# VHH binders against Serine/threonine-protein phosphatase CPPED1 (CPPED1): the designs that were tried, part 2

Target 1, 314 residues: Serine/threonine-protein phosphatase CPPED1 (CPPED1), of Homo sapiens (Human) (q9brf8)
Amino acid sequence: MSAAEAGGVFHRARGRTLAAFPAEKESEWKGPFYFILGADPQFGLIKAWSTGDCDNGGDEWEQEIRLTEQAVQAINKLNPKPKFFVLCGDLIHAMPGKPWRTEQTEDLKRVLRAVDRAIPLVLVSGNHDIGNTPTAETVEEFCRTWGDDYFSFWVGGVLFLVLNSQFYENPSKCPSLKQAQDQWLDEQLSIARQRHCQHAIVFQHIPLFLESIDEDDDYYFNLSKSTRKKLADKFIHAGVKVVFSGHYHRNAGGTYQNLDMVVSSAIGCQLGRDPHGLRVVVVTAEKIVHRYYSLDELSEKGIEDDLMDLIKKK

## First folded at step 4 (VHH; framework vhh_7nfr_2)

Design s15 (from b6c with S52Y)
Fold by ESMFold2-Fast, scan of step 4:
Structure s15 (fold): chain B 314 residues (1-314), chain A 118 residues (1-118)
Amino acid sequence: as target 1 above (314 residues)
Amino acid sequence: QVQLQESGGGLVQPGGSLRLSCAASGFTFDSYWMSWVRQAPGEGREWVSSIYQDSSEKYYADSVKGRFTIARDNVKNTLYLLMDSLKSDDTAVYYCARLYWGRSFDYWGQGTQVTVSS
């Protein structure tokens, strides 16, 4: 695909912003609205995990294609249309340099082209997309393929922040890039305070925590205790209401002070008892309300009336 | 105390059938993927088959597709491998294994010997 075609299809973030939502038009409250969140389509993981070696690229992903196609079809049927569809990382399973990465990427792009052009895609990087230990090269590859790894955008007076959480997990090979994100994030949080945003919402692949801020380090599924506490405090002081993540392949989360940590289960491979699904997130002037739907539920019944009524409320 | 105990191995002629069982204890069996892995004489370990928690997903090595069937009984905490049309190349020690998150198998049984010979 050409750059113009790719940019149009994926609504690629460039220059740390998303052109689909110009700040000049979106800085004032114009809600309520809703968006759809998915996580971990992770083409290749189902077979790789079943063989006991998730470090390989997985050589089959037909089930993930079918699941992601079902997700796209469900989203396209929604009325009114969601403001955007965000994918919270681990787009494909094959890590940088691994077999099947190119094929998994091409198949995911093909599936995502079927998303209604009126619904912008917001893409978050996961560890499989840029590596457990990112480098300047793996970050650049991601940005070339999918768009910026961190950026902000405004929708109806709400500030959305997309973060590259791999810099929090292991920045050892790219400390300057981690420092650049930290400085940028501080600036965005300052802007949120100065402009009196209605809400500030964060998307990142790795959860701060799975259940509680004081939980033990998992060394994989949650950020380290020192890191999560620093980030949570920073978010709380800036008025961030919720962090949405994937990575865990199960629904999880909790609340620390006034900050909600929401972990969404996967479109692809499941590690718990949740169905393959999507999260519907409704943003009102007063609160953020969300609910996880199985792909079958959303495809057959759409969004429940109690959530839809919040969107129609003046 | 996690334990996996295989049974059902033996000597069979080519074209024969065997049913392997694995009794699991000491963990919440219905919360884990379970797998069969074999090791032929002088060879490395070869993954054979895996089954998801609720049996909705099953995967097989190309060498056994259409001949072997993996199954589980979550009430009895038992994993099965039904082996049809056995070939001399199926001769191996068969291990029941609990799939750890994505990297390796964290618990293995003691193995059960399957010998396919005339």
Scores: ipSAE 0.006, ipTM 0.420, lowest interface PAE 9.4, mean pLDDT 89

Design s16 (from b6c with S52D)
Fold by ESMFold2-Fast, scan of step 4:
Structure s16 (fold): chain B 314 residues (1-314), chain A 118 residues (1-118)
Amino acid sequence: as target 1 above (314 residues)
Amino acid sequence: QVQLQESGGGLVQPGGSLRLSCAASGFTFDSYWMSWVRQAPGEGREWVSSIDQDSSEKYYADSVKGRFTIARDNVKNTLYLLMDSLKSDDTAVYYCARLYWGRSFDYWGQGTQVTVSS
């Protein structure tokens, strides 16, 4: 086997943390920075969607490969380099046990190996990565392949929380794993409050809501009303500023009290009118500013000066 | 309400060509993937081709790849299927269909008959 086939060279979360950002060096504000957020490369979905059979594992994904390669190339050209690149779930389309899952996974690993080694990769699990109803086995498979399904890390005094939102959607086959995440999350939110962190930011695949906290249950694209309200209240009380999600394959979101819900459209298959794209997220001492870029815009023009000036001016 | 109206079917000889049209109304046409699905006599429905919102992505069934071309005109709210090198096994009713999340097509036209025969 060649070195490119031997294993993953991108950063992986282990022990509920990300070694690329040592906590002892990242506990204090170091000035403004930015990161790049993508969602739903979902290798296989475009073909599956196009046939009207999304339960198929998707037998073609060359377009998703090209789009994700374009995304990686655009990110690698940015100067200064982003602090990290986060993918907000649905890495591949084929659910656990479905045809083409192994091939989609290996192709995505190959594409992600091209990310500049100076840019840590943060991976969030989606429903297609661990199943709509996760099991101990599907969670363990994800963790072996991509790293921990939930974890925290610090960057310059900012706390980042990655959550497995499938435990909020349907924990019926793994209630003990859901309880473990709940306990861990409560501990992390306590830490966020007591550490005088500059900001706390959450990544999870399924949005709390698409437009408003009181919206009706979609039964697929948003978390149930009872669940989203409990989580939003926990986040607000802990000082979380924003939740970033994918899943909807469209840009969406809203604000509930002082909590922003930001739904980012897909690198892969688009279900609305948004272009294939990435979200640029700038973190300053006072605020979090973000903007969605098409892959073509980011590739050709980079990040607009008004956002980059926030990094230069503090 | 959503309406899809096919036209352009007919009788052609093997090796011939036809152009099917589908006039769409009652929805934001440029916001949806669109597809062609056919049903041969005594057979189930077979997906033929799909096109994304801006014509950047097109997909074809293996049986028609290289012979059929899907296209759309978002100004005219019209979907097209250009069929070349027609074979007797292409004989079917051709339906225009709108793709929707969840697994299947949510709206269908009435269909247009294509018959390939000498």
Scores: ipSAE 0.135, ipTM 0.617, lowest interface PAE 5.7, mean pLDDT 90

Design s19 (from b6c with Q53E)
Fold by ESMFold2-Fast, scan of step 4:
Structure s19 (fold): chain B 314 residues (1-314), chain A 118 residues (1-118)
Amino acid sequence: as target 1 above (314 residues)
Amino acid sequence: QVQLQESGGGLVQPGGSLRLSCAASGFTFDSYWMSWVRQAPGEGREWVSSISEDSSEKYYADSVKGRFTIARDNVKNTLYLLMDSLKSDDTAVYYCARLYWGRSFDYWGQGTQVTVSS
């Protein structure tokens, strides 16, 4: 598959870092900021879901294009500009090796190219991007197409961690890659503690849980109980405040001790009653405040004053 | 009226080269992705290559990677396909097409015949 040229718009994360936020400039708290989070544009899923054939690569995705274009236009109109736009996985519907994968990828790249150049993209892998059971080959394909599958970056003293949650779901075909992420994550969490970061925030495609840490295994929408508890405890010990995920195509989540699990609904196909939308996330010195907006609400009204007032102080 | 007009086809020997052109009119050419699609004798249409509005993104079918190059000139409203190391399997009518989504196209040229034979 042909990717963007070197220095192109989707080579955002390399060497486990994001060049848009140079570490030397981002190590200390610089006051409140906000970012926009979307999930599951998943080009190809809307019609596939309606027909009951979700394992097919999805042969129609015009509606997903229009919804994602609306999202990009809404984001581009925001003032001040968000620090970044993160997409929490399932960028396209077609699994590795499936029909329509190349076409869905090309169309999504075209849509995302319209994002304001001042707003860096942060791309998280989902199961449809890497495969339910990832391999070295599917991980390499994703990294070639979109950038690193896991990485960290700093914004104004806040640590952001992007994780490949497919290694938590089924690492059986790539155990060494899972081990590498685990070692890297432990190192990043150690750095967060040593640096006394203002906040640490995690992005991963699969939610730890949908409602409660003790909920039953879904075998698809949540990580297994043993895995989610190990990760949650690791995050809490390191001072992680919130995990943001997609995958569920509905707004959901809960709190376990001092850790918030936030599941954001989809830009693309909805599986519940939520509108197609984006989450606005405001980061202050004391707290992280977020709110889900329908695409229409964000396009027509922008961000509500109570959220924007949190960043006006500085 | 949207019009796409191909030229540059012909008969070449295996290993030869051809340069196809597509003259576009009736729309804002520099605002659209453009593609080349071919149809071999007795077969369905096969996508060959696509190019973004500003040439920053270029994609190729596996069968033509490393041999074909897609290009465009937005000042001249012209799309190109540079075909090197031609094979008998490249024999087809080549169509210039305006990309709508995926491999769906809303406007097509009349096509230009490429025949690769000894």
Scores: ipSAE 0.000, ipTM 0.304, lowest interface PAE 12.0, mean pLDDT 89

Design s20 (from b6c with Q53S)
Fold by ESMFold2-Fast, scan of step 4:
Structure s20 (fold): chain B 314 residues (1-314), chain A 118 residues (1-118)
Amino acid sequence: as target 1 above (314 residues)
Amino acid sequence: QVQLQESGGGLVQPGGSLRLSCAASGFTFDSYWMSWVRQAPGEGREWVSSISSDSSEKYYADSVKGRFTIARDNVKNTLYLLMDSLKSDDTAVYYCARLYWGRSFDYWGQGTQVTVSS
């Protein structure tokens, strides 16, 4: 789809931007507003995890279909409608070239087609979407299927940055692509500083950290200490308020200086005590307030009044 | 110090039943998925069954579906495998294992021998 076909299926990012939110209409503060964040629907993981072999493609994913359908139904019932629905990576479980990848992808596309057309989808790549060690080919496949792997967009005076965090984890097979993202990110952060955006918010699949900037390297769930410190410093200097991530399949995070790291648990497979769920994120002129909801809570009771009251204040 | 200790194995005739138990200590048992894995003589390890932390999800290998039932007691920190309609092919050492991302299973028990023979 071209830029002239704005509002199309999945609202795919192209040319490092998202046509659903034209910059010329979105650069000035028009809040408050809210959006919904989900992570790791990861069709196939529950079965793969249960067998103790997460490297297989996952041969069953009916539970993930039902959970993601419940999430979509809950989101569609919200009034007022959220500005967008962001999925913070690991859309499917099967790695590039693995069995069940095509079937998982087609099933997820079918489920996501049920999202209300007034609610744009923002899709973030995860390690299972492009590989732990991405290549030009796996990145190209993702971009054909889901849209650009990194891009920026504006909503009501707030700058949103979507990053491909796999380039921070292991760029060894695509160093030029990593370098291109680094240059682009520095330019976007410069724009954030120059335009004095109301807020700048980052979405990436892999968390900078799970509890603290100085925590030890996990070698999988957090970015290396040297990498996360460099990124955090860049974000802080540009005025980024919060980074949202998935990957950990548990709610986690912390604060480093004035930067919040928020890790959201999964729509799909849970690895801790959190229920399958979604995060509601409210953006006001003064602050960003968020809360994790189980799918059942959001389906049955909607968003709590304390958060909804923030949306009603101008 | 994580410890997993299996019990309940033994010799049983084809068509018989056994109940395996795994006593867990040294970690927050109710926060982890748990599994049973078996190893027959001269063969590799074969995954048998897994259970979610709250028992809401249970999965079984095709070879044991309808015959085995996995269960857990989070108050007693104990994992169970109820084995019905046992076959000679079920003869193996049965291991209790803790599921962990990136390592598949990070802790194993010492195993309990199940022998199905006439």
Scores: ipSAE 0.103, ipTM 0.610, lowest interface PAE 6.3, mean pLDDT 90

Design s22 (from b6c with K58T)
Fold by ESMFold2-Fast, scan of step 4:
Structure s22 (fold): chain B 314 residues (1-314), chain A 118 residues (1-118)
Amino acid sequence: as target 1 above (314 residues)
Amino acid sequence: QVQLQESGGGLVQPGGSLRLSCAASGFTFDSYWMSWVRQAPGEGREWVSSISQDSSETYYADSVKGRFTIARDNVKNTLYLLMDSLKSDDTAVYYCARLYWGRSFDYWGQGTQVTVSS
């Protein structure tokens, strides 16, 4: 999968899997590891947001380029290298068919080409990548550009599931695609249970909830109460430990039964008090420990010793 | 109870300067982007400038870029607009506004009149 491509070289998910982590090599627990999670680089949003109209395509994104370049440089300096770098959706701001989408996409590809080749990229679709109401055409465009919109992969005995949360938000223009993901997800969750994976972890752009499973519908930042409860119950039954999301541009989350909902703040535009940043996620045999770092903190000081010491434990 | 109160408007000659202030209360000021929006006589509202929570990011409309500076004091919960090289076209009511998710501003001040005339 190292063939040179117009637009860059990426470990694109294909056939609902990620070839960078072949299941036959990764299905057994093989020691603690860590990965880096970013969300919402969303090239174009800062300028659009600043004008009071975040629905325009965003005609300026130099800030997002600099922030994402800083993130990549910080990640590349880490030792040992993280197992992968996941981006939890809203890669660019311009919606399908909108002005500046192509330019934002090419600039993000250029920035992401600088990620160390040894660190696979895991790309999650967001509403700006596929549309608030996805269609077969917008899904196909995303898959052609970035890889499959939903897929699974294994790392060291841990199952990772990447979901297209736009099918949960509004599947009205592509009900068959939503049904296909639902059937695929049920199969993956069955596999997780049958194989007794060390952990199962979900990445999706839209959070189940921001603070509590019983919170009111936001109609944008969280999934509807009926949908989030249905998904959470499926995840809990299959042994999923945590769901990681973006979308909210603020750190948030909570716990429902034994399932953690972790909302990670943005690399790009910030809507609250959190700095631009990345989340470090350490996976041990017993637990998943994570911490949000500002880009400056991670660039200047790296990962704190208390987290790194966890990967030294047998 | 969110309140935004502008001051500092007035009559000024072309080429002159004014400093607008907006006193904010009833919310955690340092957690929000803040903006200035103006409305000229008989015109719609025009976005002028915005500033991020920590002042690390500032944006300006092309019509005011290089002449206006947006600033904030998070200790005093005050937003500022420093206006230099004022032109007759800058004549408007200037509003302080709080940026919030939903594609626009959720709270507005009452406005302060700026008149640029010879």
Scores: ipSAE 0.500, ipTM 0.803, lowest interface PAE 2.5, mean pLDDT 91

Design s24 (from b6c with S50A)
Fold by ESMFold2-Fast, scan of step 4:
Structure s24 (fold): chain B 314 residues (1-314), chain A 118 residues (1-118)
Amino acid sequence: as target 1 above (314 residues)
Amino acid sequence: QVQLQESGGGLVQPGGSLRLSCAASGFTFDSYWMSWVRQAPGEGREWVSAISQDSSEKYYADSVKGRFTIARDNVKNTLYLLMDSLKSDDTAVYYCARLYWGRSFDYWGQGTQVTVSS
């Protein structure tokens, strides 16, 4: 359960939108700008992973707290401030109903309260947040705690779409909710075309693919070939430029017909060679440029001048 | 082709020490968390220890904390388990395992027998 806060610091999505960015003020190009993307703080995973049992809730997460606090401190020091900070799912490790879920959630809320109030939080659901097979109950729990599981918002003429990718992975226990998201998505993509948005950008937890559209099904880290091709086709036809995801705990991705699939490594547990880190994403009128930074790099040196110069061109 | 090959097991008396090694090949060893898992006769598998890619993080089962040390040599592609103050309850086949999602451990060695008996 969410607790009521007088003057809460979270810009929770409600009614399929984000009040921090009123559409009437954000529909026209006002870039360039940048935002920060993190993924998989996933409090509890390091300990759970170490045991070889992904189903345990992870009974230790001090390292994830420290890493996420470092990320928040690095973001708060950036000048100019990023437009928002998006977390691409797996906020905590303990799945719905599992031990340590409440404690992990309260600790993450505490850490995220330290984010500068001028920097809205954009929260994406992951499989650990709502279950590998979501239900109406697990979705409702997420929405009470963190905000809507899918929504859209506009920033400076750019349409951002946050999707619940678990409906694409396994909608078997909530087919009506999956259908509702599909209908909503088709409507948002139609609006993007009709309003001639500068860019359309998608955030979802599970990558469409890790290297290529035709790669084999992983059964966990990528969406099934049938599903990812259908989604990629919809995105391409609507002019979506990039999909950002987490889930893989490694930097990965590729390009399919001018649609970029960008998989960002984790703030928390690393499953590959990448350092714990954040992705800096610069949005210009012509292109979207991004770069992954270790937490130490971003904390010590900030954003490199070549990226920052892109936002100073207008 | 991924291969994990354990060595260093044997018969030792209670209170003794052993050093297990696991030679890894066929994958980028320094990109993976590695683990030791044991199985005693007639028992299920018990996770023993895990180590991160750069050795910055190490975890141990409560049953072995303070007695066992996990280590790795990324130049030699070798995982180690240094076992001290061995007890009869440590008698098991010890497996080297590569950590992966979905399957937890996706590759296992053949195991090395550790017998702690007088």
Scores: ipSAE 0.495, ipTM 0.801, lowest interface PAE 2.5, mean pLDDT 91

Design s25 (from b6c with S50G)
Fold by ESMFold2-Fast, scan of step 4:
Structure s25 (fold): chain B 314 residues (1-314), chain A 118 residues (1-118)
Amino acid sequence: as target 1 above (314 residues)
Amino acid sequence: QVQLQESGGGLVQPGGSLRLSCAASGFTFDSYWMSWVRQAPGEGREWVSGISQDSSEKYYADSVKGRFTIARDNVKNTLYLLMDSLKSDDTAVYYCARLYWGRSFDYWGQGTQVTVSS
């Protein structure tokens, strides 16, 4: 089964699927592979954060451009090439309708055009991409710019699900869209069970939790306790092993029963002690192994031999 | 208890220099972005400068770019603002402020007065 080598820099998800990985060619296990996960390049946030006004959209983002360019250059140098590069939401900082949104979007598009065409881009929506309270209009704008807000794709027998977590946070202005995602998700999880996929992996912007399933509601960084428990139970029942998220701008996470919640720190603005970085995720027949790398570490030394040996031996 | 205490303000002539300090206690200083915010008489608060946890990121208001330098010492838990080529428009009370995600500035110092007069 061949990987897609055409389609350009942006492999926009359409019809709730990703053409770069045709399902008919990707349904069977092909051996170990890896992908790169980044989160929150969020062009504009560093300046906005430093001013104490995170809602203004930020009027400078040259540092985010440089960091994201470094990330792209590091990824392009990896050998073997990763199967895809996923960005777990908050692509830009300016909310829908806010100043600088168009300019931030165009700059991110330019940076992402430098990604090797053999490495498909997987784009996840964040709250800044579609609004804290999404509407049909903000969702449509995102889909026109970046591709579908939720979709599934297969890589070598592994099912990947991309979810719009804003429908879980506040669906009050678009309840029908939330219902559509809920129905679609139930169908995808049923398919995962029926096909006995090697693994099922979820990408969504907002973490289920930061440390524990029973932790208090943060009202911003984690999904509400009732929502996170309902989703976690659905994932566990379907055999989902891990959920990857951004949003928190710090590395975090934990385990609930047999489901791992992995919160990855940001390419852009850092709110904790983590360096700007990327997460390397290795998928083997038995397990999913991941490690966060600073941009400098990945640029200078590449991926450590212990992780690469999991891929190169098979 | 989180505490931020500014010092180093005073009276200076136009073109002069001052070094402001902010002593931080009661929290893990090296885990937070820090900022300087000023307030001129009868005016609202104006953000001046911000610095990341490890000093890798520094940002300045357009009015102070090239004249002010923000710095921090994570061993001493101290934030600095080095002010060169001071102008009368820089006259204000200068506050040290801690940045917190989702709440912007969650803690403020008491302020230190900077007066630039001819």
Scores: ipSAE 0.149, ipTM 0.623, lowest interface PAE 4.9, mean pLDDT 90

Design s26 (from b6c with S50N S52K)
Fold by ESMFold2-Fast, scan of step 4:
Structure s26 (fold): chain B 314 residues (1-314), chain A 118 residues (1-118)
Amino acid sequence: as target 1 above (314 residues)
Amino acid sequence: QVQLQESGGGLVQPGGSLRLSCAASGFTFDSYWMSWVRQAPGEGREWVSNIKQDSSEKYYADSVKGRFTIARDNVKNTLYLLMDSLKSDDTAVYYCARLYWGRSFDYWGQGTQVTVSS
């Protein structure tokens, strides 16, 4: 039953690509489009955090189910439909091996099955999905459950890269897997340059930085200074304009040279001033425009006309 | 720079009530979740309660549910803990803390002693 589910409802990435977007049909610019980005539904965190024991796997997550259902319902009502819905990691709270992990996973699968079949899901791994220190076993578990941990896909001449940022945080138990992602990423960035893609956009769970490239190491919410500078420079050289991340449970980010770092707040547990929400991202030939919406705003009012007007232009 | 200063502790009889206050300065108070954490003599720190920036969400340890109420006044940059039906096992130093992540706190007050006795 797990194998049938793996090949089915979530448009799982396999072979480092996403079948919902065949490269042969998506390599050329087709005009403006938009997609929806969510982060950190993290089933189990609200109650785990409320008890002051985030290491305990979280034994209650009904509120996260309701919030994620509201997000799915809001997305399904949008017209025109978004090109895809990306979840930027921390799908569930319970770390590998922790109690409640299986139940949280099955409940999230049930909620995500309600997403309109015409809207592909793009799933990014977070630290709670594969562990703060991933192993070959935890990576393989993620890939069986949700699809590839890193992959690329094209939409209308735009290259999207999904990265496993836990290899940047602590690859000590799986150095060969980290090296494989590094080689693959260098190849993808080379392809972006060679094909003169309209845009290149990166999704990864851990932000490069929260405010500035030169900020101090947080040791949890941002990548180390040496690592983020190396990655940012690679992205800039390849023409990547934006990196989207979760992890921080607050809206944050900044700009380094021509690279935007966009940290999106959570569908689930909030740690800052932001409401539970989703980010609307509009891609035009010239620019990428995005705006964070509370779940209530998006459900009640949809997307504002100024963003939708960008999609109607040549 | 960042300062958290507790007050309102003291000696109280079982079944009594106390109101703890925490004066915050040096940061944008209304941008952070705030917490109360206590430490009984000879024990480790025990989390007591969390409150969201706008007071829309409040959470309590099972040991204090129904007896304690967390509150905040963002105009006064003050966090409160209203303690009812105090028990001898509530005896502890109570710390105001700025919540960073999970049980992780980046700033702590000096603490205020609460003794429930006789």
Scores: ipSAE 0.000, ipTM 0.280, lowest interface PAE 11.7, mean pLDDT 89

